VHH binders against Protein disulfide-isomerase A5 (PDIA5). Designs and how they scored, part 1

No score or structure here was measured in a lab: all are predicted.

Target 1, 129 residues: Protein disulfide-isomerase A5 (PDIA5), of Homo sapiens (Human) (q14554r378to506)
Amino acid sequence: WMQNPEAPPPPEPTWEEQQTSVLHLVGDNFRETLKKKKHTLVMFYAPWCPHCKKVIPHFTATADAFKDDRKIACAAVDCVKDKNQDLCQQEAVKGYPTFHYYHYGKFAEKYDSDRTELGFTNYIRALRE
Positions, changes and structure headers below are counted from each chain's first letter, unless a header gives other numbers; antibody chains aren't numbered by Kabat.
F, E and O stand for the ipSAE by ESMFold2-Fast, ESMFold2 and OpenDDE, each averaged over both directions (binder to target, target to binder). V2 = 0.75 x the mean of E and O + 0.25 x the DockQ between their complexes.
Where letters were taken out, [cut] stands.
The coordinates of atoms that the task and the answers printed are left out; those that the model quotes come from them. Centres of patches stay.

## First folded at step 1 (VHH)

Design g1 (framework vhh_gocatamig_d2)
Fold by ESMFold2-Fast, scan of step 1:
Structure g1 (fold): chain B 129 residues (1-129), chain A 119 residues (1-119)
Amino acid sequence: as target 1 above (129 residues)
Amino acid sequence: EVQLVESGGGLVQPGGSLTLSCAASGFTFSDYYLAWYRQAPGKKRELVAGISSGGSTVYMDSVKGRFTISRDNAKNSVYLQMNSLRAEDTAVYYCAKEGYSFDWSFDYWGQGTLVTVSS
């Protein structure tokens, strides 16, 4: 009946468990979801990656900034999950994080600029004009 | 198998410059994200700069405008050009290869190179 008072604390919520405007995609729904959005910026990541952890707040803030724009999505794919490994290989993900822009589900280019909310936001705004 | 060998560290006065080099072997260099981390005594290891396979870069806020990361895929090397060095930049600098099992205790970290900024 007694619990160990020194038990480790519960783990922090994963990015997917946080209530944000980021679309968390898996291999099974990736293609169909992207085809429904005019512009999607996708972050391919690994949860253990320090580079990814640093970028997540910036990418999340960007997604939240565009939440009311039905033509724009910011999406993420966890490349460490078994079910996503084939997808990440097909998309030629060579490191984490990797950012791809898709136009109605068609790969258009890699995003290789600043990994900040300002950088992502300026990029997405340029796509609309 | 995988080896990362850092060089270029040393003692430099505040305001000085150093260039760190990392020579890599044992993997397809052009396919991987590479990073420079640092650790000062009593501090956590922190990401200083990173560079993707495509050449995109990230920097920690305190080094933006002062440090430049670059890579040479033909030479299997990554570099960190450090300008306007400050006492708080004093640390052991590590070259790291990103992958499925990236961790600070990972065999893919180099041995590190010491940078001391002092008068």
Scores: ipSAE 0.000, ipTM 0.134, lowest interface PAE 14.1, mean pLDDT 81

Design g10 (framework vhh_gocatamig_d2)
Fold by ESMFold2-Fast, scan of step 1:
Structure g10 (fold): chain B 129 residues (1-129), chain A 121 residues (1-121)
Amino acid sequence: as target 1 above (129 residues)
Amino acid sequence: EVQLVESGGGLVQPGGSLTLSCAASGSTFSIYDLAWYRQAPGKKRELVAGIYSGGSTVYMDSVKGRFTISRDNAKNSVYLQMNSLRAEDTAVYYCATDYGDYEWLPEFDYWGQGTLVTVSS
């Protein structure tokens, strides 16, 4: 009998496991990666956070919309991972989600507008001259 | 807008030294990645040296140990110290911003007019 009737259903894929244009960064590669992009919008999040779960589809759609633009990136950092806790503290993340805009790896400002694809897209487009 | 003005080029003998300067005006200098490119007649522009906004540096293999890039954010300037110059270093040298996305195929936002370096006896 090689049936497993009590096996749990497969878990939903994590954001990092989904095939998207979002750059999932960790403390070890954060600074290096951001320096290679003119404009990066970074979402600092926790997987358990309901507000984060609601915005993830919007942020993902934004990243996919800009996937062919070499000067633009949408990146995410999971602040619950042990290896990312120092990074999230250094970046002064006080809650989830938190959005920071970086210009060639240098922190420029917090994004505090609408947490929608339209809001993110309009913000990024305005960064162009 | 950022404007870049190169200076310091000239005629120098093989084995000599030269310092190139690039002065920037306009927008906030400290946030930019800065690079020195060069172009010899009939060749494509190539990255010589780069310095990130955070201060880390990159160099073309043929210039490692001979050239040093540095920046002074207070003076809105970037410098290229060139030692042990060779005939193959002869080119017009350009200062540029935003090099990080294009190591060998530069499509930079801002370019200077260039400064000619000639290495000959």
Scores: ipSAE 0.000, ipTM 0.126, lowest interface PAE 14.4, mean pLDDT 81

Design g11 (framework vhh_gocatamig_d2)
Fold by ESMFold2-Fast, scan of step 1:
Structure g11 (fold): chain B 129 residues (1-129), chain A 120 residues (1-120)
Amino acid sequence: as target 1 above (129 residues)
Amino acid sequence: EVQLVESGGGLVQPGGSLTLSCAASGSTFSIYDLAWYRQAPGKKRELVAGIYSGGSTVYMDSVKGRFTISRDNAKNSVYLQMNSLRAEDTAVYYCARGYTWSGRYYFDYWGQGTLVTVSS
């Protein structure tokens, strides 16, 4: 049921290696980055998670759709990285994917609607203030 | 910096019981799968029991009904309760942390092992 423990690192290109408008954040830059944006939707994920893999293209398309709006960001945090585990615990991430909306770096609410480009886009458009 | 440390191994009589513990330091493991493997002299390492992040378990046929795997995410620990021990259970027992990536299963950390000897 499990592969040899000396197996090489997974060879698949990571989401972070793709050139997209998604802001890939880590514990060290999370809070300072969010403070600079009026609206940020953050996806907390694990690269191995099948549900995350299905959402990634939708979330990426959403980020790309808002790339020219300087007040809006779509960001992602890889909760499997050891250096991000404290951040993911502090943000009360209990499963993957988890989506949080932050207003100028302050947690405002959890996004629990459709995990599609249309769902994300409609949610972000409604945040206009 | 993540380390898995096993404890609880020792000498036990046939038919006896023993509880192995594995504690993780330097990281939490609530999102990971955890497994116990064993290796007897001259033999390949084999899976004894596994517990998924959600709590579902798997066991090798020869230990079903005798061994129970459990986890305590608050303590970053996984346990193997071994009952009705047999001479063939004699081995070094290893704790391992696992995950799925690109449709394949990987282990990223292993413990140093703890010796279990079942002998009269």
Scores: ipSAE 0.000, ipTM 0.119, lowest interface PAE 15.0, mean pLDDT 81

Design g12 (framework vhh_gocatamig_d2)
Fold by ESMFold2-Fast, scan of step 1:
Structure g12 (fold): chain B 129 residues (1-129), chain A 122 residues (1-122)
Amino acid sequence: as target 1 above (129 residues)
Amino acid sequence: EVQLVESGGGLVQPGGSLTLSCAASGSTFSIYDLAWYRQAPGKKRELVAGIYSGGSTVYMDSVKGRFTISRDNAKNSVYLQMNSLRAEDTAVYYCATSPDYDILTGYEFDYWGQGTLVTVSS
């Protein structure tokens, strides 16, 4: 019995090409975007990084969980892009992934807790004011 | 703390005009973005018009061409000139500002006035 030939799958979309609630930012819009949000958790990453790849589903799920909260954003910056290298240097990104919390666009602290949806969600929910 | 005090509301016939004023007390008025919101009975508050510190303006679609927002930084005031008023414009109008939130982000304002009632009726 013959099998139907399967068409080759299309290339997987990049994180930026996926339809999610994550705000993908670049150097040109980083500061202006963060100033409009009371709380932003930013993931600085490299697409080739295995540690980044493991966190992306958790971070995406967190962003989607807060999509209807106007005070909260989860944003990502690809530090491998030429146009973002100055930004990642200015933000003192020394490795990938790095997570920073910004309050109305001002750097407040580095997030160093669990890189899971639960960890990120608990952190964001604890942010008062 | 910034205090916002609205005035100019009242009863007007359809097709009429009203000018609302919002006077701010406190400091640094010139750097604030200011917005007029309205709330009709049983409805959510909605953005009517906004004016940025730089003078750029934004309007809700249903009021474009009829309403004009302006500011006077020397008097710490913002104004809403309302022309060609319709029954659906009946609402309590609120002046609002936040140093930290864009006027397009909805209800995310730290400072609100007490509101002024506008009734459009024959």
Scores: ipSAE 0.000, ipTM 0.096, lowest interface PAE 18.1, mean pLDDT 82

Design g2 (from g1 with K97A E98W G99D Y100E S101Y F102G D103S W104Y S105L; framework vhh_gocatamig_d2)
Fold by ESMFold2-Fast, scan of step 1:
Structure g2 (fold): chain B 129 residues (1-129), chain A 119 residues (1-119)
Amino acid sequence: as target 1 above (129 residues)
Amino acid sequence: EVQLVESGGGLVQPGGSLTLSCAASGFTFSDYYLAWYRQAPGKKRELVAGISSGGSTVYMDSVKGRFTISRDNAKNSVYLQMNSLRAEDTAVYYCAAWDEYGSYLFDYWGQGTLVTVSS
């Protein structure tokens, strides 16, 4: 319980530990959760990837913006957790971050536009028409 | 030409140690995420350890405290130091590299190196 003077500070809360509207999914609940939502944008990530760290605030803000829309979800999958490796391989995730759009749980397309709140929001708004 | 070449596999007794090395060529090594995967007989390939361009590491739960991943950008190499080896660690170990910028233009795998833990 004694810390030495060189000890690093405690780690920051993980994205999953933060109180946000992002749905953090794992292999055993991924398919069932996505089937219940008309539109889901999924971010596949690694917690220590620098590009993932930059996108997380933007993706979180997007999820929070759509929290009251019952047809929309923004979800995330941590692909470096051992329990998620099969899922990330099945979804053909080859790098981080990867963004996929699912329509009622069916893969529809890969999102490769701007990784900003504005970019994500405009994409999702277009899906709602 | 892009290549990842693994080495350091072999036969070791339970409780022993091995260091795996992966030598990379043909890409800007320092910009890439590097990982060690393994595939045991009759099982799916699984992530063992990963290291980002910035040096942040991740580990499979069953190897935490026993395995250490590291990188040497000057040598274009990534290493997996494996201590306290168990029979369940027996597998072919693969080195993998991904562009962390998410372009997916660069996704490379090595040929694998066999690790057998047996008395």
Scores: ipSAE 0.000, ipTM 0.169, lowest interface PAE 15.0, mean pLDDT 83

Design g3 (framework vhh_gocatamig_d2)
Fold by ESMFold2-Fast, scan of step 1:
Structure g3 (fold): chain B 129 residues (1-129), chain A 120 residues (1-120)
Amino acid sequence: as target 1 above (129 residues)
Amino acid sequence: EVQLVESGGGLVQPGGSLTLSCAASGFTFSDYYLAWYRQAPGKKRELVAGISSGGSTVYMDSVKGRFTISRDNAKNSVYLQMNSLRAEDTAVYYCAKDYSEVWGSDFDYWGQGTLVTVSS
């Protein structure tokens, strides 16, 4: 690294290490957390996936846009973590990223529209009637 | 025709080492993420390690510091160096082309697997 292996550049912070409004969930708190929110859009991802990396800023901006709304959450699940693999299989995640909408913890539909802040925010706003 | 052929499995004592190899053909190897999965008797298949086209790696928690995944694009091969093996590492190990660049597409698994038995 930079011709000095003893002084590599510092590692980039992970999404979970960033201070954002995204709720980073794991298998043991997923269902209890979703039941408390009327509307939750969940991003299932893998940290190494380039399509996931491109969406993360957009999804984070969406979460931040709804941070003051007590009925709405944007959540993320890292499907590569050992303890999340059962959850991701139960939720029928077959590729990354995958986006699911949950209503009071109940799976309602897969989100398959634009992977942009505008696309996500328009979708969530429409759910509020 | 996509093919992934694993080799290098065998019987090893606890604390020993093995290197698994996967020879790939039928796709542009350098463009894809590659992964090693394993399945122990009576358990579900789980991701052990993955490597991106750019060389970024991920590992399951129980193998971090013990296993190293690497790739050789010139040889169309991916490797798993396994050190400090434990009885719990006993499983059939599978090589997988584990990345979809298309939204919502299924992951691909093509290897027949190679058995690793860690036993005294």
Scores: ipSAE 0.000, ipTM 0.146, lowest interface PAE 15.2, mean pLDDT 81

Design g4 (framework vhh_gocatamig_d2)
Fold by ESMFold2-Fast, scan of step 1:
Structure g4 (fold): chain B 129 residues (1-129), chain A 121 residues (1-121)
Amino acid sequence: as target 1 above (129 residues)
Amino acid sequence: EVQLVESGGGLVQPGGSLTLSCAASGFTFSDYYLAWYRQAPGKKRELVAGISSGGSTVYMDSVKGRFTISRDNAKNSVYLQMNSLRAEDTAVYYCARDSGYEYWSGDFDYWGQGTLVTVSS
């Protein structure tokens, strides 16, 4: 019966380290990647944000649902990474999570509906021809 | 075991400055995201600023350019420098530790007791 001091749990894989259909973008490739996709829904997030944690499984499931559609992408940008802070400021990200829809790389609108797989999927489906 | 203790709150005139400090103990401070939240009477608790283990910062829009979050890993402390204070900044300010083991931690697992900031003439 040996009681050990409390230790923090081992680190979890980052979202970027998980094999999902979400496109993890950085400042260097953001513009070029979005120009090549007809429809991109982008989630701007911070790892410390409580609302982000709840949304990520839903957003990931949405990306996986559209993985075989070459016209559609679900992308994410980690706004607390030093290399991404300029990008998130340029895109007028004022809080987390923030969702922007881009059409061939051009900002079209903010997504402010339900932050669920159903909500995201219905929104993207409405954009399809 | 884990403790977060805020200090530095007080009464200040509009346009004044305060520095809030949060002293942490009971964990490996440098590995965790830390944040400042505030709650005004009758309002929900809102995120003011956050700082990652790597030093990346984020701010609520209304405090951008006025507040600065920083950390000192040698002292196990996180700070909120508040400049150009406004009446609407009046709130109880809380230091919070993110769990740090999940890739989006948004789970703030430990909170301080809070420190009151009153901005009034």
Scores: ipSAE 0.000, ipTM 0.097, lowest interface PAE 17.4, mean pLDDT 82

Design g5 (framework vhh_gocatamig_d2)
Fold by ESMFold2-Fast, scan of step 1:
Structure g5 (fold): chain B 129 residues (1-129), chain A 122 residues (1-122)
Amino acid sequence: as target 1 above (129 residues)
Amino acid sequence: EVQLVESGGGLVQPGGSLTLSCAASGFTFSDYYLAWYRQAPGKKRELVAGISSGGSTVYMDSVKGRFTISRDNAKNSVYLQMNSLRAEDTAVYYCAKGYEYVTSGDYEFDYWGQGTLVTVSS
């Protein structure tokens, strides 16, 4: 719309407003929710961040691919929201996106590999007890 | 075509030293973040060391003081100098090309080498 700046595109749904298999968590429910899942990969993000926006479709596709697996969850936390600041500090989030793997709610490791559906999917499939 | 080719791996005794090299092609080397990862059989892949286009370095805690990452932009190469090697350092070492996102303070890796095996044993 470079030719019509007075009519910006309509507001896009936030990631939280989209119908996906991603579990959107806040400080109040983070610990309780993670304890109920054997494996959770969590994306800590900021909605304004361009590199977070680039990863969101890949992470969403991964969550959708594992939606029928009761032991696996892909979750997200918006670290810009004031109510999530304490959680993101406690989890040592220093940048966005940051990816952590939790086993029954216990922090196990930071995910530092490819930020693609293939990368996330291969990581989750390789999780071993 | 982006290529990363690792070399310098081998068998070394505990307390020994090795220098790993990664030769890069197909991109403007000086513009990118480079890293060394390692993976032992049955273990997760872990970040060993990273170096930004500006020369800032990061290291895994267990290798701090023993390993040094460096880059030579004229030769399109990144290096890992490994000193005081331990049996626990035994792994396949991978070179990775990525992006350092200054505003987020984080990294994305889009290309990986084939890896080079480092075995530390007597």
Scores: ipSAE 0.000, ipTM 0.085, lowest interface PAE 14.3, mean pLDDT 82

Design g6 (framework vhh_gocatamig_d2)
Fold by ESMFold2-Fast, scan of step 1:
Structure g6 (fold): chain B 129 residues (1-129), chain A 121 residues (1-121)
Amino acid sequence: as target 1 above (129 residues)
Amino acid sequence: EVQLVESGGGLVQPGGSLTLSCAASGFTFSDYYLAWYRQAPGKKRELVAGISSGGSTVYMDSVKGRFTISRDNAKNSVYLQMNSLRAEDTAVYYCAADSWEYEVSPEYDYWGQGTLVTVSS
């Protein structure tokens, strides 16, 4: 005989809900947060994107590696959220993932190198003073 | 009108030295953040060195110990002393100026035309 079905498991936590050193930014706080950090590498992403999902562990590991350096931040912006669409258009995000380096909140360059922890770490170390 | 005029670029052998100068006019120089950027063929423009109105400096890691940024507020000028030059330093070098009103977020109001530095044997 049939038993009542058990409740489905809760959904997996989003990247923003995970306890990591990545700074999750939104349109409202993006510019003020970046201005307070000498070096910020920003990942613009969509949570459904397979390429983004593959990079997330590498980018998170990079953020955690630099967590004690007050001059450095690794930040992320979810471009699928309605409140972030204007920001992602202003920053000329045309695909996901897109990586931008900002120096005291000023856009300096697009990062187009290896999307691994080693690649990101070597890039940030080259910028750091 | 506001101008940044760069000088001092040229051809130099590896291991040599050059001093770049940037002369500013049309604004209150002493209040401004000044920076040197460079752009190599096929690469994006990158920050080389910066100096605040108070004299605090920042440098790209690859130039630390080799390059020195300085300013002379009486002469409205910023300088980049480049020592132990390498082939990888070959680029067009740009002077940039920004108001230091926010103290933490330099945004460049003015750019020079650029000066070419070529390091080759």
Scores: ipSAE 0.000, ipTM 0.082, lowest interface PAE 18.4, mean pLDDT 82

Design g7 (framework vhh_gocatamig_d2)
Fold by ESMFold2-Fast, scan of step 1:
Structure g7 (fold): chain B 129 residues (1-129), chain A 119 residues (1-119)
Amino acid sequence: as target 1 above (129 residues)
Amino acid sequence: EVQLVESGGGLVQPGGSLTLSCAASGSTFSIYDLAWYRQAPGKKRELVAGIYSGGSTVYMDSVKGRFTISRDNAKNSVYLQMNSLRAEDTAVYYCAADYEVTPYEYDYWGQGTLVTVSS
């Protein structure tokens, strides 16, 4: 009748809960935050999306590579959150992940190249010149 | 807008030292990333050293260990301390500033100061 079963392990931390150089943005702070950075690459994602899960380590490594460059930011927006849905619609996000480059907060282009640390890093380095 | 005024250039012997200064006008100097560029005769302009608003620095490989960039936010100034100067350091040196919080603004440049390294 009474047993001491082993407790299940705790759930894995969310991307937002991890201590990384990725800037996690929400609708309330998106515009103002992007205006403060010359170059921002933004990943729009859904936590349940398998393709997003594959890219997250690469995008995080890219953010960490540029952490000491204050003109460069790698930011992420969780499009599943209720308060972010309007933002993701306004930014024309049609699937996950979607990558947009912003110059001082102004949308410049979609990033549609290789979704690896190398691909992201080469793209961002080109923006420095 | 930011106005940049450079000073400190001149003639110096190989192995000598020189300090370049760049004075900026503006109420919030501390938000700017600041850099020194140089352009030698017949060559393109190249980044020599940069200092970000947070204080981290970047250097061109050929000047690492010889040049030091620093900023003084109280004096609205950025400096380039140049030690162990070589003939190949001869160039016009420019300072540049870029906004952190001003959307759609482009980089601001000073007029340049000539550094000649010769015996």
Scores: ipSAE 0.000, ipTM 0.116, lowest interface PAE 14.6, mean pLDDT 81

Design g8 (from g7 with A97T D98E Y99W E100D V101S T102Y Y104E E105Y; framework vhh_gocatamig_d2)
Fold by ESMFold2-Fast, scan of step 1:
Structure g8 (fold): chain B 129 residues (1-129), chain A 119 residues (1-119)
Amino acid sequence: as target 1 above (129 residues)
Amino acid sequence: EVQLVESGGGLVQPGGSLTLSCAASGSTFSIYDLAWYRQAPGKKRELVAGIYSGGSTVYMDSVKGRFTISRDNAKNSVYLQMNSLRAEDTAVYYCATEWDSYPEYYDYWGQGTLVTVSS
C-alpha cells in the first residue's frame, strides 16, 4: 500500500562535467599545462567544501571572461581525488579553497584577495601586459 | 580571438634581406603582445623575436643586431625585418599572440611563411 520508492533525482553535474573555460588539471598534467601559459590562476578545492561551492560560479565566470586571451588560464585541481593528493601536498595546500598564481608554470604567489569575479578579474588584468 | 596571416617569405641569397609581415583580423590588435617563431626541417620550433603591446622588444641571441621586430597598430600588422641572412635562418616563420619559452607545447599554429637562404 505504500508508494514505490521513486528513483533519486539525477546527480548535479560536477564542476568538471560543466562546459566552462576552467582547465581541470590533475597531477600528471599540471606542470606541463602551466608551462604553456604566461599567467595561470589555480583554484585548489574540495567538492564538499561550502566555501568552494560559493566561489565556483565566480571563478568560472572569470575563466569564461578570459577564454579568448591565450596568455591567461584559470585552472582547478580537485584535492580530494587520490591521484591529486601528492600534487596538493607538494603545492602546500593547507585548506580549501586555496588560490595560487603561476608564471610560466613557476609558483609566484598565493592569491588571498576577494573571492569574487570582480576580485579575480582585477587581479588578472593587473598581470596582463 | 585574433586571426593572423603571415607573408613575405621567399628565396634569398646569404647576406640578403627580407621583410616578413603578419596581418591580424577579428580582435583589438593593440592589446596583444606579438611574437615571431620559426621552425627549420628536423628542428623544434623556437622564438625569434617578440614585441609587447607597449613597444618593448626581445630577440633570440643569434638574430640580435640582424633582425628588427616592429608593429603598426593602425594597420593591425607586425613585421620582422631580417638583414644579413644566413643559411641557418632557413625555416618556416610563424607569428603568434602567444609568447612562451616552451613553444613546442602549443597546440595550434598558422600556415607560416617559408624563408629559404641559399646561394
Scores: ipSAE 0.000, ipTM 0.115, lowest interface PAE 15.6, mean pLDDT 81

Design g9 (framework vhh_gocatamig_d2)
Fold by ESMFold2-Fast, scan of step 1:
Structure g9 (fold): chain B 129 residues (1-129), chain A 120 residues (1-120)
Amino acid sequence: as target 1 above (129 residues)
Amino acid sequence: EVQLVESGGGLVQPGGSLTLSCAASGSTFSIYDLAWYRQAPGKKRELVAGIYSGGSTVYMDSVKGRFTISRDNAKNSVYLQMNSLRAEDTAVYYCAAGPYEYLSEDYDYWGQGTLVTVSS
């Protein structure tokens, strides 16, 4: 029963604009912020990347699962932003998504397992045992 | 500054249950990460269970499904409910607390320990 096409919906909110437990970091605050958390899993991403878009809900759910834990953070860095390009180069990010684990701000290892909430959650819990 | 006092240890038969309690004196108990460690004669001390300030828990593999850690911030206490006890669970159990460095043996505060003996 539509007579005229409806106006297109407004653009979908960016990951950074969504209210989640993911800590969105930029070059200026990356090192300082990570030093304050015992365990941080960082997702380096590009908003246009289809593989990144598929993982975002899983990574967000993981961050929300650990939101009450003061020792754990799930953080994200948008490597397409001009202000983050030096950071992503310094961290040797060669593709998207890339996942790094940091212990009190020091790089410890790359996460290369399942890109699912279960995979991320199991990894973080194993770091604590 | 903070003192930890364990209680509830004792002699129990295989398959039995015990509840260990750890009471803390001092302020700001709610910010602490708390853990139970154990040490059997001639062996290294090992983490049994931990509970974070936010309530999330971790367990060593051999006690998952049998032991439950919980906390009561109003009573400044942490508990370890031990079910289906085995001879291998025989050890001195220690309570540990620290607002930083969770899972490090450099915890800020340790209790004196309480002996659990599972008789065979």
Scores: ipSAE 0.000, ipTM 0.089, lowest interface PAE 18.5, mean pLDDT 80

Design h1 (framework vhh_8h5u_2)
Fold by ESMFold2-Fast, scan of step 1:
Order: sequence, then structure tokens, then C-alpha cells
Structure h1 (fold): chain B 129 residues (1-129), chain A 121 residues (1-121)
Amino acid sequence: as target 1 above (129 residues)
Amino acid sequence: EVQVVESGGGLVQPGGSLRLSCAASGFTFSDYSYAMGWYRQAPGNQHERVAIITSGGSTNYPDSVKGRFTISRDNAKNTGYLQMNSLKSEDTAVYYCAADYEVTPYEYDYWGQGTQVTVSS
């Protein structure tokens, strides 16, 4: 037998490392990806933000609810990544989380309602063409 | 507000030609990078795709019309076209225009009411 010193627990997986239906986008693929989807709700976030951390399970559940709908996507952009800073500035992201709705890649409106699975799901189901 | 409208259908003899038009309103093909397609349905048959054209100009046709039909679009006029040559009795159908970013059978944003094409002698 061997003495096993107590090791710190491994860090929790990042949102991007989790097996979910959320599309994690970066500046290089953002515009091309959104053009392929009729409706995309995008969450702009920072991994350290407490308000973002509270919303992540709700937004993830919403993405999973629409995973079989080819015209709908829930996407996320980490605005702290160097590669994404220009994108988040171009999209006028002034705080975290920020939610934007895009219609075939074109910005339509900012989502400012309830940051819950029910709120997001009701919003997406009510979207007009 | 948002719609597509077909025109140009009619009665022609076998071997004749027709040009169909699809006018879009309430949106522009260039703004949304829409693909545009033509579909047809004859009595007793399922809907079939006749032609598609992507935002980049790539086209696709089934073997039944390849070499006889040509799809095109004019983004400045916000209009799509289907040039039909060497028409056969089997081409008799209602023709529908559909617009979507990525045209997939049975999944479309905007459909017209259709225009009748009849090929008979």
C-alpha cells in the first residue's frame, strides 16, 4: 500500500467543455454560423461573472429543448477571450450577460426579459418571421 | 408584408418554352443570403425540387430537368427566375417558389401560391 497525499479537486469543466446543445462561437465563425440559422439567441458572457454563472444552466436547458429544430440555435460567446474582444465590441456588448436575437445572422433585438429556461423558451416559441 | 409571388405560368405545346418569375417583397435575397428554389407538384405526385440557387450562385437540378431548365436570380430586382425549355407533358404541374438560407425539402420560410404550367397538344 502507498500513502496518497490529498490532492486538490480538478477544476470544474468550462461551459465550452460540457456536452450540451449550446453552439460556442468565436469571432472567426460567428457571422457564417448565424447566417445558416433562421433564429439564433446569443448569450455574450464572461466566465468569471456571477450573473452569467446563474444563467448558464437555464440557457443550456433552453438549447437542449430546441436541439432537434434545424432553424433554431442557442449560441454563446466568451467576451473575455482575446479572439472575441473585437466581436463583442462590434456587437455593442457593454455588460454580462447580454442576450441578442439574430434572424439569419442579422441583429434584430436585445433580449431583456427573464433569464430563466421558461423565459427563453417562451421568447423563442413566440418569434415572428 | 413578407412574401414571394410567382408569375409566368401558362399553356404551351410540347417542345415549347416558358420563363417563371419569383418576386420577393418584405425582405431582400442579398440581405439574408437566401437560397431560392423552384418546386412542383402534379396531381397524384409528391412535391419535387426542380432547381435551387444559393446566395453564392451555385445551382442544382434533378436529372428529370437537367439541361432543359435554368435557374437564375437578380438581387438588384429582388427576383428569381426559372427558364424552362424543351417542355414535356411530364412537366405539367403547379410550380412554387421558395426562399430560405439553406433550401431543404419541406423546410421553408416563404412559399408562393404557385403558378400553373400545362404542357399539352
Scores: ipSAE 0.000, ipTM 0.163, lowest interface PAE 14.2, mean pLDDT 80

